# VHH binders against o26223: the designs that were tried, part 291

Target 1, 191 residues: o26223
Amino acid sequence: MKLLWTSQHIKVTVHIDGKVSKMDVLEAIKTRRSIRKYQDREVPEELIDKILDAAMCGPSAVDERPWHFIVVRNREMLEKIPEVHPYGAMVKDAPVAIIVCCDSSLEKIPGFWVQDCSIASQNILLAAHSLGLGAVWTGVYPLEDRVEGIRRLFSIPEHVIPFSVIPLGYPAENPGTRDLFDPDRIHLEKW
Short names: E, the ipSAE of ESMFold2; O, the ipSAE of OpenDDE; V2, 0.75 times the mean of E and O plus 0.25 times the DockQ between their complexes.

## First folded at step 18 (VHH)

Design YB13 (framework vhh_7nfr_2; at its last look DockQ between E and O 0.01; V2 from the best seeds 0.00; counts 0 for: chain humanness VH .431 < .441, pae O 5.5 > 2, placed apart)
Fold by OpenDDE, look of step 18:
Structure YB13 (fold): chain B 191 residues (1-191), chain A 124 residues (1-124)
Amino acid sequence: as target 1 above (191 residues)
Amino acid sequence: QVQLQESGGGLVQPGGSLRLSCAASGFTFWEYWMSWVRQAPGEGREWVSSISYSGGWTEYADSVKGRFTIARDNVKNTLYLLMDSLKSDDTAVYYCAKHKYSAFPETQDEFDIWGQGTQVTVSS
């Protein structure tokens, strides 16, 4: 697959094959930031597919893999999300959002679905970042109003729990990187 | 003062090699993606290569893939472009550019700092 960007004075031609460069995993983890401003630029479906693939690669309790994903590109729906998610204002500015959900019928051990969906959500963030996209984790669960708001908006069945809304797009900001290492949070052998 | 300064350009024969350097100052170098962009006489600017914060991601234009290598030294605040197997079509002014965002560039507006450029001429 070949991606060609031509705008005014700059020509960018990138060939996307199996040999596409990928960001080092440690670099992705260390440099990832929440991005809440996005360019007026569409995200290719191929990138979303890669992100969703990554989202499904994380571990889950007894391999229950309870996650489902709603990919939202409809402008009207994106604009409605902030109405039920007070801290999701940036979603209306994103070209796409992924809603991570749990199918409770797939849960094998009670309560671990939160961890499973968290891992999936984090993988979405890391994958997006490694692909040159910006994203932010907007929490839905466990806030009841947000859960029900998203449920109604997207006609999500009762046994499925919306967990997070993750808007994605090409970044229109650079908040910089930060060092979050804290040796005081490390305990050897015992507390 | 925020500045990018390219060096290392020159005249080389086809098949030759050059190493370009870009010295960065006045900003936190490692917090930004960097790119090389070139402009041939009478042509528009052409994206050549980009590199992420610590070099974990690199990408190249099809025209230079397999021949050019982008690298960076964040301790020295320096961006590099290793150019091998140079062709006549590689003749251009090469610019170092700082990204505003962590993405592949599509427009010149995605760069906020440019160097003055260094001339690369490939001729027999």
Scores: ipSAE 0.021, ipTM 0.434, lowest interface PAE 5.5, mean pLDDT 89
Fold by ESMFold2, look of step 18:
Structure YB13 (fold): chain B 191 residues (1-191), chain A 124 residues (1-124)
Amino acid sequence: as target 1 above (191 residues)
Amino acid sequence: QVQLQESGGGLVQPGGSLRLSCAASGFTFWEYWMSWVRQAPGEGREWVSSISYSGGWTEYADSVKGRFTIARDNVKNTLYLLMDSLKSDDTAVYYCAKHKYSAFPETQDEFDIWGQGTQVTVSS
């Protein structure tokens, strides 16, 4: 059952597939892991919509919002991505992938689109995790061979730059959490 | 010391077969698309065939479809071209070329490393 209700002064409860999606943001950040093995199970369109909504909530330089997203579910296309992306082997096994792109005609400040699309990409990973999905960011930009390979495979125009390919699905692995806090990376007042 | 070295060319009769090899060194061979390109006497270079980094995706020029087979061995760092049903029009120097991009080439500028070539001559 899909059920959504809201109130000005009570919590918003979102129901997807009979479950309430609720995860503390710090918990999501700390527990998200790159997932490269997926169940043979389709991802509902509603979850992809929520993930892309979250992706577009990220800040961008001068609010330029240069991002575009290609949702890939076609099996033949998913199977071709590994042939143009040498570290994208897991994409062929994913039920769906999202390609994050920059439309350079939307840039207001040159060069900051990389940060903008990085923010959108990370939001995709976090939103997927909060919805019970696993995902991994496979790098495309700035590697020219991958950028051009993905561009030609998906008929992406020259002024649009593919940034990342993010396969996602219900996880078929659990790598566990890690303790990555390193105080030596923190510098007070100066280096 | 990046090198591509072709071998296996020679003189062959029409309808014959030939196998070209290209030994690669000095780069991570399996991470790149590879092509065969040929040049007939007095003509420009003509793309013949391309193969993806794993070998899972191949394409051929219309002039050679059904007669030529491109293959690669990523353990031995070797690219191959198996040529069957050879015609006089196949006479050319055959070059092995490394792609800049993981895509079928649109221009000659999309190859960054070339071999020295191997001569194939088809005559009665």
Scores: ipSAE 0.285, ipTM 0.694, lowest interface PAE 4.4, mean pLDDT 90
ESMFold2 (binder alone), look of step 18: mean pLDDT 82; pTM 0.842

Design YB14 (framework vhh_7nfr_2; at its last look DockQ between E and O 0.01; V2 from the best seeds 0.00; counts 0 for: pae O 6.7 > 2, placed apart)
Fold by ESMFold2, look of step 18:
Structure YB14 (fold): chain B 191 residues (1-191), chain A 124 residues (1-124)
Amino acid sequence: as target 1 above (191 residues)
Amino acid sequence: QVQLQESGGGLVQPGGSLRLSCAASGFTFWEHWMSWVRQAPGEGREWVSSISYSGGWTEYADSVKGRFTIARDNVKNTLYLLMDSLKSDDTAVYYCAKHKYSAFPETQDEFDYWGQGTQVTVSS
């Protein structure tokens, strides 16, 4: 094992024998499923770093990039998320969760941060899938009770808005793929 | 219409016990944090205890720690307060309150619905 460090950066472990997934992007999009059951297996920091790098590659309104991410591995904190998020029960069983946030002080055009953070959240799901992980997007915004619950639990300041909580881990289920293509949703030239 | 109905109050002797109940209707009970708040004669309202969705996270005012237990039954949509070792200082009207947020309240204005209250009187 080879350890590389730099000041003021996330610590990264470089595995000499490590390999990044080479899944085709269309395959990733079509085969990604929400995964709510996880193996009792840690997710290496290297994979989280790759996922967050992918999240930050998303487009944003006028390149405002309003996103911030909280990486949660602490067991006590993961177990408290369901207490403030009633549909986040699976989070307590995940080895790690990512909270996608908007820093409203970075907004350049009002209101587009929702789209920006949605794009980042979807990229997290796709990147996790391509790396052999399972994840699910649990909604926080726009539900004020959840927004405030998550904000207080993680000491998120008032100008920062928690958008989503994404638990992830090596999957312990395989729901299979779906055929969701619906030609009736496609309109040529006009409605 | 949100409705909270407390019951189980009454007269008890010092050292005695009571169980308060709060029947909830008109909202999805298990999705909301709940609290008990009390008001002694001539006093303001005092937060007593809060409980999370599942009951897995509870907190108590210092004045009642070790003597009171908050609980909920999400099947029966009922909030409880089990009061042991009652003292005269516990004499108050006890209110069931629904939280606005999924968090411990920082102010009493963070409760959006209140019950009618049930009287607890601790005296010889």
Scores: ipSAE 0.286, ipTM 0.691, lowest interface PAE 4.1, mean pLDDT 90
Fold by OpenDDE, look of step 18:
Structure YB14 (fold): chain B 191 residues (1-191), chain A 124 residues (1-124)
Amino acid sequence: as target 1 above (191 residues)
Amino acid sequence: QVQLQESGGGLVQPGGSLRLSCAASGFTFWEHWMSWVRQAPGEGREWVSSISYSGGWTEYADSVKGRFTIARDNVKNTLYLLMDSLKSDDTAVYYCAKHKYSAFPETQDEFDYWGQGTQVTVSS
């Protein structure tokens, strides 16, 4: 994959010869932030593919892998998401969003799908960050109004549950990093 | 006040090596991606290399890949560029640049602060 960025002021040429720029996993985890502002810049399909690959690499209960992903690039659809998701205002400004869903027919053990889809969602966030993109987890489940709103908007079958909407794009903000370590939350052997 | 100060430039022969440094101050250094950008006489600015917060991610222009290494010391608030196997085409003013965003740079508008630059001349 060849990526070429050309501007009047800076020439950037990057060849990705099968080598994915790798961010250290601890760095990715520690420095990831929710990004809600995006550049007017398209996200290459190759990056989305990598992100979705990462999303499917997480563990799931008894390997049920119940997740499905809707990739949304249509501007009209992106602009409609905030109408049914009050805290999804930033989605309209993103070049792409991923909707993480659960196919309940794939569930083997009741209730673990939430964990499975959470892991998938988090992997999307980490992968996006490692690739130089910004993303934010906007919760859909378990709020009924949001679930039904997204369901109707994207014609999602009844046995499939929308779980999260994750807008992605090149960041147009830098909120900085946080140290969230709290030793008071660590208990040895027992509470 | 944000300050970036490059050093380490000079005259070297082809095949030689240099180490550039950029001393950063006036901001939380480890919270920002950093880049090197160079400009040869009569030419536009060329992106050279970028590095993430702690150096876990690096990227290079094709023209310098395999020869240059970007690094950083977040304790010393210093960005480095190790340049090996230097060529005549590497002759330029090298600038240290602070990222506005945690993203791979595309335009100069994605940098909010620049150093004054340090001259690198590769000549026999």
Scores: ipSAE 0.018, ipTM 0.383, lowest interface PAE 6.7, mean pLDDT 89
ESMFold2 (binder alone), look of step 18: mean pLDDT 80; pTM 0.815

Design YB15 (framework vhh_7nfr_2; at its last look DockQ between E and O 0.01; V2 from the best seeds 0.00; counts 0 for: pae O 6.9 > 2, placed apart)
Fold by OpenDDE, look of step 18:
Structure YB15 (fold): chain B 191 residues (1-191), chain A 124 residues (1-124)
Amino acid sequence: as target 1 above (191 residues)
Amino acid sequence: QVQLQESGGGLVQPGGSLRLSCAASGFTFWEMWMSWVRQAPGEGREWVSSISYSGGWTEYADSVKGRFTIARDNVKNTLYLLMDSLKSDDTAVYYCAKHKYSAFPETQDEFDYWGQGTQVTVSS
């Protein structure tokens, strides 16, 4: 699918086809930044689908795949999230947010769901970045007030645990890249 | 001060090739997405191609796909556009543009700096 935009006498064509991200994986990882400012621009459903596909491609403990995703586009709901998530102020400015949840009934080994949902969340961030979107990981679990706040707001069942809220949108900021490599954190064979 | 300076334009016959260069200065080049945009006489600006930080992501307008290649040298702070199989419709002023954001461009406001442009003329 191809999308054509014309604004201010600039013609651009966006290719939204069945292809995987064009961004090199190492580049995506190294250049990704948390983005908390977004354009007044809608995110196509096709991009969200690609992001969610990526979110489900990560490994999980014994392949338990406990994750669920709530896609939130409703403006009223987006504006309510900061009320229960003090550090989620940017969510109200995003055109869409993904809430990553764990269905505890799917858990096979206790405790690994946190890793599983973390991997899913990170894949969302990387996929978003590779598609030219900005996103930020806002932690919900393990903070009880945030967990219960999000649970109530979205009527999440008791056996399902909200893990993260990830607002997404086209970036309205450019924080630049940073080098986080620290050789002092690398130990060879032994600590 | 941010500076973008295009070069490499000229007159070529249909089917010919050109290599455009854009010398960048005044900002951290490798932290920015870059694009080429062209403007034909009497026409609006047309997006041509974009490239991510290190070139791991590229995209092209349908009109140039398969013929043009965008590249960059982050050591030399230079953006390139390799143009092959040139057509008369490729005649335009070609501009190097710096992205304001790390996103696919849609509007003019998404480019915060432009070069002066270099003329490309394709004619028999």
Scores: ipSAE 0.017, ipTM 0.375, lowest interface PAE 6.9, mean pLDDT 88
Fold by ESMFold2, look of step 18:
Structure YB15 (fold): chain B 191 residues (1-191), chain A 124 residues (1-124)
Amino acid sequence: as target 1 above (191 residues)
Amino acid sequence: QVQLQESGGGLVQPGGSLRLSCAASGFTFWEMWMSWVRQAPGEGREWVSSISYSGGWTEYADSVKGRFTIARDNVKNTLYLLMDSLKSDDTAVYYCAKHKYSAFPETQDEFDYWGQGTQVTVSS
């Protein structure tokens, strides 16, 4: 598969086989930005499957895995989310959104589902970024008005708590990277 | 403190029009769904119309659909009800109500603040 330059009559290009341009995990974490503008381009189901697989790889309190995900592609529904979520205006412009939910019947330790669903939500953002997509976490829980608004819009049952709405798509903006390291936030041995 | 003040009621003939206003203060108006609810003499409260926080989603009771228009001005913190083709059955005190949730109400208990109301009287 690799070709060598054998004479000056034939020129070949050597590709570095086996080195895929995969994003390093630290690079993904450092370069992920909230993306609120999306191309008019469909996101294949296969990429959503990979993102949700990554979401479910997160740790959870006592392995309770309380998460459920609603994948929203319907234009009418995407257009209604901003009407129940005051900071979700960009959702109407996304080709797809993922609603991260907690099934409270799966809770083993009360209240730790918030950490569990936060981990799943962040994994969605990182996985989307690694796949060339942009996303943003729009907060739902703990804001009662948004929680109930999303629950009723999507007919989510009482025992299921919508946590976040994550619109995603191929980015139509590039806000650049940020240097956010702050050594004053690091405490050795004691506060 | 949350304050809702309705105005614009009055006496009109059947087929007439009125515009109700509700001045809101003491909360973040543009983040909240709002409704109009009415109460006719001797009757319970009847939901009239609701509007989402941006104004992009409105719903109406069947009894007023096509005749009433709910609107809001989020810069002026004002809710409106434009009433056309008024009928005697529209005679009521009209209340401005703030939602607890960003959703269409399922019960009247889902309004956490109410105005004092404005009287609308449709009389031949």
Scores: ipSAE 0.336, ipTM 0.733, lowest interface PAE 3.9, mean pLDDT 89
ESMFold2 (binder alone), look of step 18: mean pLDDT 80; pTM 0.812

Design YB16 (framework vhh_7nfr_2; at its last look DockQ between E and O 0.82; V2 from the best seeds 0.00; counts 0 for: pae E 4.0 > 2)
Fold by OpenDDE, look of step 18:
Structure YB16 (fold): chain B 191 residues (1-191), chain A 124 residues (1-124)
Amino acid sequence: as target 1 above (191 residues)
Amino acid sequence: QVQLQESGGGLVQPGGSLRLSCAASGFTFWQRWMSWVRQAPGEGREWVSSISYSGGWTEYADSVKGRFTIARDNVKNTLYLLMDSLKSDDTAVYYCAKHKYSAFPETQDEFDYWGQGTQVTVSS
């Protein structure tokens, strides 16, 4: 196995066949960072499939699974996303982006779809990281201007709500790791 | 309070050029699409042009395409309309308009704030 460095402290193991080994879940969670710079390298469809599979494995309220995913590889569309998402500048540099959406017709209990799509989005980030890719969560919902922008750009039906835009690619930056543990945020038995 | 103030209008001969400006305040300018809309005497409001957050995306009405250029300076919080090859039919009050939520305005309701307008008159 070949070791690849994704950051100063993150080791990614590559199998002899060129496939990246998965991280254990705690390693993926603890070492994940938002990546906003990407190599000029295509992301294999196989990796996107694995990421999307992971995205659909999270829990949802009463198992409603309201999520849909738009996979965007078209360069023109990727370049347009920043124009309807003011914090989506990095999307134009990514080889691919996933737009997470909610189909409101699948919602069983009002409001939980936000949690469901959040879980799906986070799973995308974790899966991407575990596979040696970098990604960042760019929020769309609940900001109406972003929602409407993405909706019209991709001709998304009214009953479907764009939730997040997640650009993906091989990392071209190394932000390092963070220690975010805060014992002051832990309360025992009561506040 | 949101304020939009147009300037740069005037009298010009056919074939002439003008540059309109719109000074914006009271909101985060770079986080909003902006548009120019005009109204000729006795006519309804006509969409002229729109521009995205950073200016990387511009749209034009067919009537002005190839002649007008929309631009913005997000440091100065200013919207511009460069008008070349002006025609008599371009005579109108030109309004700066702030987009509410939509990047692709289709109706007047998609604009939440308007300037007072600046008069453009194209006449020989």
Scores: ipSAE 0.441, ipTM 0.766, lowest interface PAE 1.1, mean pLDDT 91
Fold by ESMFold2, look of step 18:
Structure YB16 (fold): chain B 191 residues (1-191), chain A 124 residues (1-124)
Amino acid sequence: as target 1 above (191 residues)
Amino acid sequence: QVQLQESGGGLVQPGGSLRLSCAASGFTFWQRWMSWVRQAPGEGREWVSSISYSGGWTEYADSVKGRFTIARDNVKNTLYLLMDSLKSDDTAVYYCAKHKYSAFPETQDEFDYWGQGTQVTVSS
């Protein structure tokens, strides 16, 4: 494999046959890290579309698909998110953030929306990583102060619940990967 | 237990200045929005000013805008109200209040803890 880098491009792997290599799913899962520092570089709308398409491919309880997404690019709004989200300081430096929400009117099984939106949020992180972006999941639900803060900031209606805020951009840090496999966490047949 | 202790009130002439302090304990101060609220004799409580957890977003009642400055020190867990150009209408008991939500309040029910207050008297 021949790896070519330039000052004008993100890291791209180019094969001898001219095909662009994509990260396989197990590699993406094992190498994804929370990224909190971003380049001053816009994220194309096409990439956000791909990420949200991936988010909506997740399974949901009885196919209820309760999720909605708010895409935030406006600088003034991005700067206000950290003021209602105490652990969201890095959002002010991100070119874009995605707010994952639940529309409770779409629930078919009460309470499973948390799992549904968690799946969508993780898919956002993995898709962003596979596209050369970095992201981090910042928790909103179930903390009432954060939920209400985000709801009021974005005029989110009463029946819609903000779940997570995910800032993303081209990474400006490389924290490396970790070997986190722990066989003591695996139980056969019973605890 | 959440505790809020105001200090720095007193008697001052019109046009004078005063600095109020509120020492906070029993919660993670830097993760909470805080406000000053005042109550004049015979009146209901009136919102004065709010500050976001970092201090990056502040708002003021029209009656005090340009004269009062809300500030916080997240190292010392202290909220401040710097009051300049005081008027007789500013005479009130001033309370610091902890927000329930990370948002500007719409009602007094959105303050879950209050201090005991400190008296500010502006008189000729």
Scores: ipSAE 0.316, ipTM 0.710, lowest interface PAE 4.0, mean pLDDT 90
ESMFold2 (binder alone), look of step 18: mean pLDDT 80; pTM 0.811

Design YB17 (framework vhh_7nfr_2; at its last look DockQ between E and O 0.68; V2 from the best seeds 0.00; counts 0 for: pae E 8.1 > 2)
Fold by ESMFold2, look of step 18:
Structure YB17 (fold): chain B 191 residues (1-191), chain A 124 residues (1-124)
Amino acid sequence: as target 1 above (191 residues)
Amino acid sequence: QVQLQESGGGLVQPGGSLRLSCAASGFTFWEKWMSWVRQAPGEGREWVSSISYSGGWTEYADSVKGRFTIARDNVKNTLYLLMDSLKSDDTAVYYCAKHKYSAFPYTQDEFDYWGQGTQVTVSS
């Protein structure tokens, strides 16, 4: 089965071996790795849209949905992110990055925005992986140096908190799958 | 304990050159923006230049632009200021300063540690 290109609002999916490429959710979770090396290849806007749609599907505390996303494709800006984010060196090599932010004016339960934005960030990683992209979560919050650096670089208002920077692109490395299951972390009924 | 120690100041003729150094210890140097700030006699402190932790982003006060170069060596944990075409109004105590945040633009309140300073005197 092949999906045909159209000029309507229907998105064209990637054709691989004559079929639409789909990944099982458990497979995506188990095989996702942090990818820090990217091909010199554009990421279509359609894929970014799918990733951000997935990000916004996450649960949030009392459905507060406090997240905002900044999509960064400008080469000059991507090269400046590592200058205010010391562990974000790979961002300069990515074709695109997503900055996950909290709008504190949308908070309904104070302080749960961290969990909300973490959920959105993880959904970005999984969605990117399922679409054949590689990504890595680089931490911003709660490190005040990074928060203020990113806020100033992107003119983010005071009530909005940059949480994470996620560079992404077609992977130029394959670190392989890991077996991280540890039964000693599982406690039945009590600690 | 954070320590910043400037050196390389001295007496020079107008048009001369100096290279200031600032040895840093007690923090992860390559994670921080660093600045040079100067204070002339009877005046307040004047920002001179700032450099990102990687060295890829530098900024200069208009009064020194084109004459001064800020640099850093993250292996040796050392900040530098190369001063060329020195003028009499460059006479000041020069301090290296550690930024509280990794951000630009900054204000004077964003420096959390200062060196003891090194005297630069430009005299005919």
Scores: ipSAE 0.023, ipTM 0.503, lowest interface PAE 8.1, mean pLDDT 87
Fold by OpenDDE, look of step 18:
Structure YB17 (fold): chain B 191 residues (1-191), chain A 124 residues (1-124)
Amino acid sequence: as target 1 above (191 residues)
Amino acid sequence: QVQLQESGGGLVQPGGSLRLSCAASGFTFWEKWMSWVRQAPGEGREWVSSISYSGGWTEYADSVKGRFTIARDNVKNTLYLLMDSLKSDDTAVYYCAKHKYSAFPYTQDEFDYWGQGTQVTVSS
């Protein structure tokens, strides 16, 4: 049975009244794309709050929840991020960016903070998409030059590790949808 | 293997100009900050100038500010130092340096690779 994945064009009906149509979780996951172009439009604080709420709803190792979030709206700071992140060029064009960090003092089991912060980062992307925003995950950790760059730029304490920078905005591009399903990556009972 | 090769040094009179080049290979050039560092005879290494990935950010030592210009060509994998109004005190071996990190001010571990250097001599 060829699951005809009908590329349902998610008509993100941006209702004029700022009410973003509710997107189901599978739709959000399947239709999410990295967005690197943004409209010259501010993102309401309410949406950021919702996104951060979602970011904190993911599981973490032994519920350690080591994540912190820096919300950056200052234009000067946004413009500086690309100077310390070689793949962060789009950040300067975004109205807002979220920097996901780990407080190592909250870590209970070594190493799982990467998973925790990844989950938080992914939730940010999904939430943003579901709310009609575009976002992209720009990796900071584990590259030392990026980690140190972001650390110094934002005066992040040594025990706090910047993990990702996620610019957000109303999308000014539509990359389309991709079918990434690969049955060859699925193994039954054994490899 | 990371390679940095400086060129363009030489003898110049005070007030003269030189253009140094550094050819980079063995790494993704545009993904790294780059700097020039110089060492005068009998002295330690002195930071001269730094440039960010795309060149959107540059910094200079006070001793060279207004006289030197750092630039880069990420297509050619080349770092440049334009030196104007050269002084006798600018006499040194000039090194191209690759950054480990991307932040200012620099720590002791900021540079992980260096070129062999090019001699700049400013003398009447």
Scores: ipSAE 0.634, ipTM 0.843, lowest interface PAE 0.8, mean pLDDT 91
ESMFold2 (binder alone), look of step 18: mean pLDDT 81; pTM 0.830

